# VHH binders against c4kar8, part 149

Target 1, 263 residues: c4kar8
Amino acid sequence: MAELSTPSPASPAPLDGGRGDELEKFTLRGARQILQLLQDLITHRGLITAHTGGGHSFMTAVLKVDEERGRVVLDPSPDPQANRRALAAPRLTCVTQLDGIRIQFPLVGLGEGQDKGRPALFAPLPAEMLRLQRREFYRLQVPLAHELSCLLKAEDLARKPVEVSARVIDIGAGGVAVVVPTGAAEFVIGGTLPACRLALPDGEPIELDLEVRNLNRQTQRNGTEQLRVGLRFAALPRAADTRIQRYIFKTERALNAKARGGL

## First folded at step 11 (VHH)

Design j28 (framework vhh_7zox_3)
Fold by ESMFold2-Fast, scan of step 11:
Parts: sequence; structure tokens; C-alpha cells
Structure j28 (fold): chain B 263 residues (1-263), chain A 125 residues (1-125)
Amino acid sequence: as target 1 above (263 residues)
Amino acid sequence: DVQLVESGGGLVQPGGSLRLSCVASGFTFSDYDMGWVRQAPGKGLEWVSDINSGGYTGYADSVKGRFAISRDNAKNTLYLQMNRLKPEDTAVYYCARGDTYFSIEYWSSPYFDIAGQGTQVTVSS
């Protein structure tokens, strides 16, 4: 796993980046609802990705809900450094799925100790949990046959302007994920790439300002190294938004039996 | 009903190889990211590798150059070829279905919603 720079602790959560009011109707705040959902995660052996900030995360699971002490017990990472980052973080953002429903919740005040003789992480019960149905956050994995690309306006390792043609592998309402050859350009989480051009199959390229949100270095089976870059639409004109949504829905329908629309 | 069935684990000597398989049913396999997650004795869960619906792969630093993930969409099967195995690779290996909804925000952090029953890999002399 690539280790990335830590963004500001004040950076918004990925699902709350300017969408807080829109997501309020999907937020659970009742103590009994929160306890029931955590228990459902235990019952279904839900795998949780816990984000510690800066692109760092680890895989965990809820081992136990201690209602009397008002805390949740989590499985620690086998990586001691991931556990140290988690304990030092002002908050964890925990994300999981249950029957196609995305569940996200914050944990603050993380501690470590033992549970029945085994290492464990402890945190107070979350005050809120976000529960989103599939239709509210859909992402399309772009078919390779579409050859969808985005021309990125970035800087090379010498800080000179460079244009990089990146393959789009993932697209949704909030942005795109692209792959770029390692070393083709430098990316900084939180940095803005102005006037990039997204090429859809039909019509002129769409000019977009993109914010770098995530970086992941990958090695392909053939030994080729690539960088995956998650890019948020910093500002999206309505006409561009309409064209992107049209492409997403047309492609989803064309896949038919592979369509993901289903609650 | 989504089901993932792992196989191919076993006892192997250091430096040896194993190939894990995972047969998926109950969903359109070719439309999902897939991955492998492991849990060593007495330790927590560790992401090993993933492959998205487009064929792009990712690996944990501890296994890069030794493990190769692949998929056969016609057979609804995920594979993990494990070479040059070390005692530290001893773990239960779980097949997991990936959540593509996380790709923009969390590409450095694999996200999986369903895990199978697991297959035990033991590397010892």
C-alpha cells in the first residue's frame, strides 16, 4: 500500500464535502438505531475500512458493542504503524456496506487495550451514522472498450506544466478516478488541476476543474507501474453535469444484466 | 443471496507456491471489484490485493512481486497466485466483493462489503 501525505484534519469527510445538508435525511442519531446497526454489522461479519486521514486506512471489524460502557470494540490492524496512526488521529471515518447500503460513521477518542486476552481498539459509541442507499452514490466502472480519457493539466517532477492523457476507470456524480503512468506528473492531495478536459464518446470534451482527493500507487501483473488518482469535480456547470449523468445512465442501461440500480 | 467460496489453501514450505480460487454466485461477477483479505493468527485483517471490473490491480507492499491477482469473468472466479511464500504469509485468506462507490475518495484504501468463509494457508517447514 502507498503511504500518502496527511490532509488537514479540518478537511471534510468524503460524503460531507459540501453535501452535509443533502445527507442529513440519511443520518441516524437515535441511540437504539445506532446500537442496532452496529449489532447488524457484527451479525453479518461486516468488513470496515477505517480512514485515519491523509489517505491512510486499515481494515477492521466491530468485535463487540459494550452498551453499558458506551463503547465499541474494534479489531486492530496487523500493521503496528496503522494502529499508531489511528490512535493519534483526531477521528476515524469508518465505512462499510450492508446489503448494498453504504454505512459511514465517525469514531473519536480511540484507545487500545485487551478484550478477552486479545489486543483491541476501543472508542465511544458514535453519535451519528450515515446510511445511504445505492442510488444516492452510484459510481460507474468505465468499460475498457469506451477508451474514456481525461487530459489533465498538471506539473511534472521539475514543476513544469505538463498535459497528461489519463484513462478514466471510474466516474460518478462527484468526480472521476483515473490512471496515470508513475512519474508522468506530481499530484498533491487537495491540489487543484484547472481546465482539464474529459472526453466522452459523444461530443466535445468537457472542460473541468478537478481537485485531487486520493492517490494510490499500483503495479500491474505485467510489471507496469501506475498511479490511480481520485479527482473531485471542483465546480461543475449544469450542462456538463447533465452530459456526465447521461453517459453514466446510458452505459449502465447498455450493460443490462449488470445494471446496479436496485436500492 | 451472494456467496463466495474460497479454495486452494494448504500447508506449504517456505519458498513454495499456492493458487487460491474463489467462486462467486448470486451477483454479476464481472461488474464488481474483487479482492483478497487475510487474517494471521492473533492479528487483525490485512488487505492483500484487489482487481477492479476493468482489470486494474493493486497489491499490498508486503506481497508485491510475489502475488498475482487475476479473474475469469466467464467462470465467475477470482484467483490469487502466491509465489515465494514466507512464514509471515500464514493466515486465513478471504475473498471479498469490492464496493466501487468508494473509488474516487479512497483508492489508497480497499473497501469490501462481503467476505467468504476463508481458506487456511500455512507456511512452515
Scores: ipSAE 0.012, ipTM 0.467, lowest interface PAE 8.6, mean pLDDT 79

Design j29 (framework vhh_7zox_3)
Fold by ESMFold2-Fast, scan of step 11:
Structure j29 (fold): chain B 263 residues (1-263), chain A 125 residues (1-125)
Amino acid sequence: as target 1 above (263 residues)
Amino acid sequence: DVQLVESGGGLVQPGGSLRLSCVASGFTFSDYDMGWVRQAPGKGLEWVSDINSGGYTGYADSVKGRFAISRDNAKNTLYLQMNRLKPEDTAVYYCARGDTYFSIEYYSSPWFDIAGQGTQVTVSS
């Protein structure tokens, strides 16, 4: 018998899991603009979360840009296992923010070496960078007190059907992010979870299909390992869309009132 | 004029405790995810913990069960309670502002772009 391994993507996808065409208007491809943005990240000490696949990530930063060799120099993780995962990955998805602007870019061909006597990671300059204005893409962080949940219909490691009740941690017009215990189910980027049930206040759960977009592993205070799963709504009925939008607006208004001293 | 000012670091014995604070100004604190990132001598940056505006928290495996992140939105202050400290926790600790407010057809991911000047924590006998 062979143990089930998490499949790698067939090919490195462009920005955000192969949906580059949908985001083309926000994609930066000019070499000088890319170099300037990377330099701005250095100047402002931009912290980068680098996703290595399978829900794994590590914190890094751009240490310098080597224009002559067309490469970036990155700060390695203090965790040797994270560095090994990064070097083995077909691609890193790097995510950061600069003054309210989300910046995301792929790095492929990662290598290890030294820079001025210190360990460093090297990668060719990205050919593209995604820049998103925060105001155009809003997600409501769901208050813990709301206990918002989504019942996911997925598969376990043996490909047997399993139902997982996941806590919803953020919600927007395009989808939700949920948290599940690591190992509760297997998620494949681009995979569809049919007939899931989103529980919103005031009414029956909403039945909808969800597409897995991204994974991120985290640990809770009590030491429980958890997987954050980003899920896209695969077409919403108008009634469901209205209920989701109403929840978002009502919750945002209540949070604003509380911040200004109301309840 | 965004500012993050850390305090509370110092020298402690193994097994001891420290509470770090970070006072934020120049932005609406309650609207942002906040976190702690550290850098040990001669090592790279390591994410320690984060808390989103909704109160959901995450921790690095190296600190789970020992550290607790919290926030006081009325005081624009982020905290890190560090218990059962180990020599391996010796580092400069940076307060960082993050964001997960983007809503497109992709997963929100925690990220940080603004960090304070840091506060030194040394765990030694």
Scores: ipSAE 0.197, ipTM 0.603, lowest interface PAE 5.9, mean pLDDT 80

Design j3 (framework vhh_8fcz_2)
Fold by ESMFold2-Fast, scan of step 11:
Structure j3 (fold): chain B 263 residues (1-263), chain A 125 residues (1-125)
Amino acid sequence: as target 1 above (263 residues)
Amino acid sequence: QVQLVESGGGLVQPGGSLRLSCAASGFTFSSYAMNWVRQPPGKGLEWVSGISGSGGSTTYADSVEGRFTIIRDNDKKMVYLQMTSLKTEDTAVYYCAKESDFYGTDLYDSPFDYEGQGTQVTVSS
């Protein structure tokens, strides 16, 4: 229990942000609740990003929940190196989204074997799962049709200025995650990228200073690797904040309207 | 309260060696992976190495693989970085970093939930 009293991630404190109890109401610890949520991920074929530490992750999915043996069965990566990193990791941090709600859970004691003659990864059932139904943690998965990009002002390996157009894959109140072409630029955690340009569908690009917060080499389902860069809004002008929030809200409403119209 | 205190930095010639130490307190040390990160003058943080809670697994950045070794002593709550074949490019402030709890593994947030005060390593001829 004491382990769950860790402060929330660094960002401007929410107006009503408590310490330790903020995430408790979103934490599932009941065995039946955990089993049901894992089953929902199977039913919806939810893709999971499994973070293995050291800036590496891979795409996986829950294939099966083995209640009798108290374990989950995960889809291994087609990249053997990604699987070796996962097996060597002290913990896998699994992150996924179900109907816009962020779901996060740890897996410890990962093993490798076979399930019904096919390669599989196994782990004991998590003791807890986090289901974050709160706006501060919400990340809009950017529709590919929006072609949302960010022009990054970075440096190449020779320390020369370079401009890189990166695809925005998700966006929230505090920043964006982008995919950068391999070898296009050098990034270091904590580095500031000044005067980057975020292109939203409506209007002129927004000029922003971005801080590199996370670097992750993600192995895709097809076995290829891509560099994912997490960028925090270092200095967000009020007008830019309003436009970003408007885009997120408008896109959420459009996606919800489409889902309701279809059913 | 989580505390990480680094030591062991100094001035060394290219090709030389140094051993950095990190003393940890305020958390269940053996339950968390520990990392070394560095910040060269005027640049952002660069991840260097990681070690699992038990010490059974280690990882290294490509730039230091084969030259640096990370070890831990859970009884003493210590992490060490043994640095050999040092290059001028290794000049940086070195920080000990505690693995983020799974609640802190957000894409925009630091992969570490705490970093220490740092120890300066200068490699010059």
Scores: ipSAE 0.012, ipTM 0.355, lowest interface PAE 8.6, mean pLDDT 80

Design j30 (framework vhh_7zox_3)
Fold by ESMFold2-Fast, scan of step 11:
Structure j30 (fold): chain B 263 residues (1-263), chain A 125 residues (1-125)
Amino acid sequence: as target 1 above (263 residues)
Amino acid sequence: DVQLVESGGGLVQPGGSLRLSCVASGFTFSDYDMGWVRQAPGKGLEWVSDINSGGYTGYADSVKGRFAISRDNAKNTLYLQMNRLKPEDTAVYYCARGDEYFSIEYWSDSAFDIAGQGTQVTVSS
């Protein structure tokens, strides 16, 4: 059949909000590899979370890969507002997992129409896909009982300094995810929060700079709206790195022992 | 061999309540984020709720204040308590397994890799 198209390297879509250098070794760029991975998502009924920006996302799935037109067909959201946000977004960031492997890819140029009489979303095939094994992206979910917190030094909508005590919900070698009440402070992806304080059970809080990497809105059972903020450690001190790794290791061990019923 | 088996669906009147259960096997249940997604007739997939391994919960705006997700790690079971049901809640409900949240070096969020066979919920008079 026809020769495989190669993606353009002149304008590749960023996989990580413009920070792709460290992830290049995990990035698939071959057209055949991308087609095969998308087909695997169809075969395994992969659920995809599509992020449209501003903390908004929706659930979707790949319905079909149209190799002749060079595009993917996606299941639209039942929420018309989510579809409108998706169509207006400059890009979607699609995140899924397949057999414990994280898969992430951008979609640009989203359109809508029908496939076999059913509503569908269409986008050109992605030029690149990120494929990471579990060990490369491991994050510890922090038990509620640990009450882990991070004091964020941020700004409100009027650019006045505010301090927000945020609950840490997960932690890894590269950063933390925290939850804050919606509107407690303004967060801008790529922005730096200087001199924040991460409280670990062992010793004094760790003072460090955090970079905002992602934003997701969630509603709790009691109707409280919260913003989940992903924060990257900037220039993490070696002593802090050791403490964080020790906390992760000890907590994982304790959780595994409890799950096995070792008592 | 990973298995997710949903139960508890059925026909219920508007304003009624229903509790869905999902029994998991073949993996260490307590290590994974779990969630519920649904698909109404002729419509796409909609995320309903999730709960991470640390016990933190999230809900779609369409169900907030009415639904409650919970888990029993000792029984490898996920629950969805549905109250004040509406006709628009009619859907097949799927239990879904997610992995741990990912590194924040890129867009990190829960991602679901496995869904069960689903259980039908019909809200009708």
Scores: ipSAE 0.012, ipTM 0.474, lowest interface PAE 8.5, mean pLDDT 80

Design j31 (framework vhh_7zox_3)
Fold by ESMFold2-Fast, scan of step 11:
Structure j31 (fold): chain B 263 residues (1-263), chain A 125 residues (1-125)
Amino acid sequence: as target 1 above (263 residues)
Amino acid sequence: DVQLVESGGGLVQPGGSLRLSCVASGFTFSDYAMGWVRQAPGKGLEWVSDIYSGGYTGYADSVKGRFAISRDNAKNTLYLQMNRLKPEDTAVYYCARGDTYFSIEYWSSPAFDIAGQGTQVTVSS
């Protein structure tokens, strides 16, 4: 289905205004600031993951900024299908980072051309760029040994209720990222999964509502596909928040001890 | 400062194997997702594989079933085991550091900022 229909990543909602309110203070809109940040990406050889929608993405880099024509030049994918998806997409969502600062920006109006005799992609300069420091959105990468899981209450393609036990791959103050087998359930960006159960090692599962915020397809070592799902805590009671933060802190402390040469 | 040093590339015949290594320094290796990105002659960058600090992995369709990514956090080292190599795998392979940020609004793929000097893999007779 993702191959047949790619909705715009600009409208994951139902409530896009919530995203604007949360991220506005981290958004750069000054033309000079945007040009400088793009130049920094070139100078530091920043690798960019460009998302085309439907869980598809490809790797690129900014080759140059043409200030006079108001455009950026990007490396095309070696995969012709990725380039076709990118050119057909209403927008690209570009994700990169510089020295622990996560940078995201949209590109609209992508075209093909050449730069110095080589194939290239080009697009108008972005009107905005998001800049997030590590402390704003910290992710604890969950150790595989913890076998941390979340029981998701979702629907299949026939709108029948299904329960999916998903492995938690990262967790933060705002939500979790989980992996599920492709086809296990249908996820819609902006959809709410009620009464899900997050299993922590220290006791009874936490019951909470999760909002689907992002989707990404991954291929495993054995060739099977899995779906990575970003889930926001829609409404989190103080007691649940405390238990989640306690898990994060304890796990961070244990991982830091191992990094210092502990077992 | 941050450094990534790749090794293990070389000339290999089709159907052969190579193991690439990347030694990281200048940052807390275990806090970051890590990945491999390649660039074939005259072509753009292609994501090959990634691994989260907790060990979860992803692979590009072009290498699935043939390549295996792994990490040793105690040694600050990233590996790529490459099996059943094809001429199409000929490229410079770069080790890349991924972000640790949580973004609710976009796909949770690692954002890569630091690439090493690269190691050349040539698959031919």
Scores: ipSAE 0.209, ipTM 0.606, lowest interface PAE 4.2, mean pLDDT 79

Design j32 (framework vhh_7zox_3)
Fold by ESMFold2-Fast, scan of step 11:
Structure j32 (fold): chain B 263 residues (1-263), chain A 125 residues (1-125)
Amino acid sequence: as target 1 above (263 residues)
Amino acid sequence: DVQLVESGGGLVQPGGSLRLSCVASGFTFSDYDMGWVRQAPGKGLEWVSDINSGGDTGYADSVKGRFAISRDNAKNTLYLQMNRLKPEDTAVYYCARGDTYFSIEYWSSPAFDIAGQGTQVTVSS
């Protein structure tokens, strides 16, 4: 038979939170790797933003790792209310960076006490740590159904202003890739396109400046020539950055849910 | 290697002003969020202010209206203008490189590192 069998519905379901998740390849679960990363944070004086829920957070740092007791020792906040919120929280989400690598991990079961006569917070060692390199950032392949577009403000061959509605094919924290018909506008690597408008499904278009980073000419199967343009976000307001990140995350979760349920 | 060199601290009377500078090297300065974090004697670390790659700023409630963060990408330099200084502003001030690009749970959450010894600010009469 030439056809490959599709998986049976009776086959064991993949474990939740595990295999085939793009973020899993960036997740550390080895005890020695976790201990080494925590020690690296101590050595490099890694600043940690600890989120306690409800929009509250405080700044902390790892003071030491108590390997024998399986605990981390954290610097308490100078704000007593922040420490009370932290102790009451079922979980802290800790966010930091080391040499351009984003590190994120949960802490559960926070307690307070003293370390060498100074106030300290204590928590069991995290069971997992997320470690994301900039070069390995997930770029969302934009679903065609979303009809995501970016209105580019560019110039034609005669240096006259032209507006080009470009289809967004992928999007990441640092930029977008778009497709335009060949000859629609002139693009120069390193050139800036000011006041472009990115249309997301959840609100008004986002006005932003884009830098041209790469150009790739492609011929589609139907014979149509397209230009793929890689564009970097040159000056991204916080609100725009938040909306883009939220779109990426929501869409990734929806795509992962469809992939897991699709038979 | 990433280097952040803070300067501009010193002794100042209450109500006075200081301007802190941080010169960055070893990375593409314009691609990163930057911030200031301080540590008062015997206290933990406290976030003071940040500025993203797009120029949007954030401030701690304790300094809002008195401090102004800015950056000069051509000079790879971060600044903190501190006005109407109070004794409570006495601390070592650290320049921090930040990243808010991606968070699976918290969007626009700063993730910072520090590389220098900081600069001491003392506010006393």
Scores: ipSAE 0.219, ipTM 0.629, lowest interface PAE 4.7, mean pLDDT 79

Design j33 (framework vhh_7zox_3)
Fold by ESMFold2-Fast, scan of step 11:
Formats: structure tokens, C-alpha cells, sequence
Structure j33 (fold): chain B 263 residues (1-263), chain A 125 residues (1-125)
């Protein structure tokens, strides 16, 4: 469809996630290792979500690795607008996985052409690829029945303060993902939202500062757009950290008990 | 072994409806985000919809307001209700397991590692 939604002024998250040396042990920089991983994605028909910025993404796959020209050949989107956004983007952040191993890599210098008479996208081989095991980045998906919310202190389009009640869809030790209606507030990756209030079932809301880490635009079944926002906990008091961990632990135990009882 | 089996495709007239099903086995279905991806003749892959293990959903702009994704964890089954079908919806529809983690330190997005065999949907007059 044509793009007429309010833009989110976001770029993709950095590949290294701001962890510095901690991520080096998961980062592949050797040309042979990168080529092998890309070939594994071809062999296993790995589906790739390519983020073009502003919360926009499209689905692709590696069709071929052209080692002689130093580039990958990618399946273009059937949506011409998605391809235009991709070609205009300064970089793509590509996300995929193989049997529980999360793989992320940047592509820069995307071009358009043909491969054996079919439309194709081309990009230079990435200089690095990140491989992360599932357990390193655990999150709890919040049950709908819990109706977990976070009151965000943000700015609207006119830079006026606004409070938005956002639904929490997942939570981990380092942050939360929330959903908000598109246009309810403006979010910028790296921006800080001060004095937000996270409502857990037991006790008073937790007051905390949140940093915007990622954005993803989605459309609900009734046609309204929503924005998924990834938010990092800024320095968290010990008592707040304990309450969040307790909620995660109790919810996991309850879900595990229900799964065992259901059989 | 991990298996995804799609069904429910067929020929339908513009404006009609179809309900796709995907039966999963070989893994704990309730732990995984699930989605639908389609491929039209001569075109690339297009993400259609996803649903996380907590029940939150997303849709591509091309299907917004017309399609509804749902899941039944007790039956290990994923559904896609397709209404007001258009000729542009003609494609092979694939069920996919999505092992996306939300990580506030990294980009959180769908990452599909296993796709089913697909089911053909043809919308024509």
C-alpha cells in the first residue's frame, strides 16, 4: 500500500548494542566465517527481517553469495515502497536466526538489478556478523490477562510534554517492550524518557528513566497503526530491580505449572 | 523433529474469505512467536502477520483491517482468517516459527528459522 503513516525518526539499533568488548566474543569478522554463515542461511532457507529505519522493515532472504564481486544477492520485497525505502536507507539492519541462534548484521550500499533475469537487490558483504545464543537475551512475554502498563513521559509532535499509557508486551532484566498508538508521542532512538511509571500487579508503580532503543511499526487488525518501542532501564534502584525480577520469576513459574497441569 | 503443516488454501472469488491453519509439532508451541509469510508468483517473500507467545499481533500494511491472526496453544495450532480477499492476495502462504527475543540492547524483530510447506491461495473472478 502507499505509505501515509506518521514517520518515526529512528535509525536501526547499532550492531554492537553498546556493549563494547562483551559482544566481541559473539562477533564474526573473518571473511571465511562470514561467507560460511551466509551460505548456511541459504542452505536452511533463513528468512531475514531487514530494518530500513523509521520503524520500517521488509522480509528478504539471501539468494546467493557472489564471492568474486564481494557481495550478497537478496530477494526484493513484493512491495515497491519497501524496496524504495531500502535503497534510500544509509544502512539496513538484518535480523535472522538458525535453530535458536540469533544472527544480526548490517548492509550498506544497497543496489538494485537483476540476477538471471529476475529482480534482485545487491549489497557488499558485511564486515561483521553477530551470533547470539537465545539464553543470553531472555525476555518474558507478558500474559494478556496481566494488563501490564507503563506510563511514559514523552513529547508530542509539537515538542509538548505528553503522558502515554503504554501496554507492556514483554519484560526482561534490562528493559521492556511496549505498544503505543502511532502518533501518540514522538520517539527517537537514544532519547531518554524521565520519570516513567511501570505498573506491576503487586504494589506501587515503579518510577524509572527509560532509554529508547528500538522502534517497529505495526498495523492492528482494525486498521489502526501501533508502534512497538523497546525501552532500556536506566540505572535501576536495587528495590525496583528486585521487584521486576520477582515478577518475572513468579510469572515463569505460573506458566510452567500451567503447562505441566495441562498435560 | 520440528514440523509445521499448513492447510485451508484454495480458490476464492474477490471479496471472499478463507481461514488458514497451521499445526505445529516437535517443539513447545506456546514458547514461540509465530507468523505467516507469503510469496506471490514471481515475487519475493512478504511478511503478512505475526503473533507473539503473549498474544500480541502485528500486520503488514497490505492486509491491515482484513486479516486476523490467532493461536490455540492447547491444539498447537496457528490460524489466519482472511477476509475481503483481493487478487493481490494470491500467493503461497507459509507458516513460520519466529524465535525473536526482545532485547533492549538490540533490534527486536521477527526472525524466522523454520517455514512450513505452504498452502496455495488463489483469488480470481
Amino acid sequence: as target 1 above (263 residues)
Amino acid sequence: DVQLVESGGGLVQPGGSLRLSCVASGFTFSDYDMGWVRQAPGKGLEWVSDINSGGYTGYADSVKGRFAISRDNAKNTLYLQMNRLKPEDTAVYYCARDSTYFSIEYWSSPAFDIAGQGTQVTVSS
Scores: ipSAE 0.028, ipTM 0.524, lowest interface PAE 7.0, mean pLDDT 79

Design j34 (framework vhh_7zox_3)
Fold by OpenDDE, second read of step 12:
Structure j34 (fold): chain B 263 residues (1-263), chain A 125 residues (1-125)
Amino acid sequence: as target 1 above (263 residues)
Amino acid sequence: DVQLVESGGGLVQPGGSLRLSCVASGFTFSDYDMGWVRQAPGKGLEWVSDINSGGYTGYADSVKGRFAISRDNAKNTLYLQMNRLKPEDTAVYYCAKGDTYFSIEYWSSPAFDYAGQGTQVTVSS
């Protein structure tokens, strides 16, 4: 009786595997690099948005780097409630910019005290700092209520031109992810879809060329299969870029307001 | 280079009004979120108000109903109308530019990356 060793279910490949590798290219982990970047932030008096979770944040700055103690000193919020949230948070996510480059870094183990007789927040030096040079790392999840769509000019299996109306599920500065019915068209990674039309709520559709970058088949809870297509903007006019960015900013703020109970 | 130049600060009595202006240059003003932050003596930076590129506004609870932020994209100018001023509003007010990036982990906007030199607002009897 040969015990059929049931093959261990292959751990689903982390869907974000590609994003993680790209982020690693922009992540600083060297102690010297981190220290230098923090010193640069001090020198430039960079404003830092510190996120405490739950949609809450406060404005701060790096006041000092204490190399001997291995800690960073931050300017506390004038709002005692913000400071309490910061101290209670398991992680503080700091966001800033230096020389046009977004910098993001986590702080853990936040404490309060005094530096030279002034109230201050303290945390161990970050283990890593992310320097993002590209907008491509952020994609806004499009609310279903917005019904954002993209008309794709593609080919079917017979290489006959077809137009497919696809729902946009996420959008960023660099591209969109869309959902198409299975079998609606044939997509090839690296292929270009010319003269597509992205429909935004604020006006006429944007004509643009799209490059297929990713294909994912997903089975819905109802058992229907959908094809998710990741599309890069191959050529985007400046005016179109501005409209897309405006939409993203507007939508993100609305979502944040809702999350805070303000809507 | 990004430049933000604040004006309109001064001395005012409690209950008075001021209008701050910020002239922006070195970037496409209409494409960015803008805001005001302030720093009172001996205190940290405090968010006051913001306006996104779409014209949606936010206010700190401390200024809500008293302050109004607006923008004129044709003039590259940000405004802060401050009414019913209180002594606790005394601070250096800074015009701030939002970044074009979003947090990877958090839904939060705006994150400010640049600020002007500031304008002093003093509310005193």
Scores: ipSAE 0.007, ipTM 0.243, lowest interface PAE 9.9, mean pLDDT 82
Fold by ESMFold2-Fast, scan of step 11:
Structure j34 (fold): chain B 263 residues (1-263), chain A 125 residues (1-125)
Amino acid sequence: as target 1 above (263 residues)
Amino acid sequence: DVQLVESGGGLVQPGGSLRLSCVASGFTFSDYDMGWVRQAPGKGLEWVSDINSGGYTGYADSVKGRFAISRDNAKNTLYLQMNRLKPEDTAVYYCAKGDTYFSIEYWSSPAFDYAGQGTQVTVSS
């Protein structure tokens, strides 16, 4: 129970290749900007997915910003277990959007109490928020009918090598998201899966090194639990990059034609 | 402007069924994750189910085995088939548009937004 490996937005450290500069470019640290964005979430009734670690999350919303006490008031989950996981977590990672802009921020020091006679969650104001535009971080949702797969080379719970065939559910320039049955392998955020094999249509599998970046647990209709794993391309050869881009373009074009009624 | 128009709610007996529909306009429906969220009287928002543009689905533990989400991209329509309804399912149901971005933290987590009035589901004898 309670896997407490909740990721944090990277505070950019000086890194080769400008990775720190890229995150800083999208990071808001001004108190006024943060307050305005939180207020905009209230005004637009923005839904927030709060990740508590170990692939667990719950849905919340900002009920108010208490500027005097420097804290946000959040709507608790109707699921008491989700609230207990949130309170036990060292950090929440909150994900939301406004006007097509993805917003992510950490909350640390979550507490519980009452607001206007109703249960509420409280946290200090975040010190930073990420703002990401769709056009800069686009991902194609893979059609289920494509049966796109990636053979993952991972470890089981006993640290023994295993191969897991994972369904690819989305793909972009930076990586893929896959689903696997819970317990099929152990995934550690920041861990590397070497020599995985991505099967695209009309060609040989592409051999790739993948870095685990996020985990999310999902329950399927039949009651089985699956783990969604976000995987970054650690290094991508030019030929592999070209094939991935062509697959994305071709699939987008086909989906656009289907939406228009197959012209 | 984004519009989401929910329908199909109503009063139903425990054990009954309802099918909710959401007609979307003002954006490229096929590019977005879609979902259902609900709010029971006096309670917070609860995620019910989602479906990405590729057809992959997820369900809340409270509704698994009873609800089925689906989408028709040619009709810009999202559906929720609700079976074996319980009094605890009484809520306003909102259709939600989600967007999934690559990010340093959460690549596959949708960020949901809702713009509709919702549709009331009441499960009572």
Scores: ipSAE 0.534, ipTM 0.808, lowest interface PAE 2.2, mean pLDDT 82

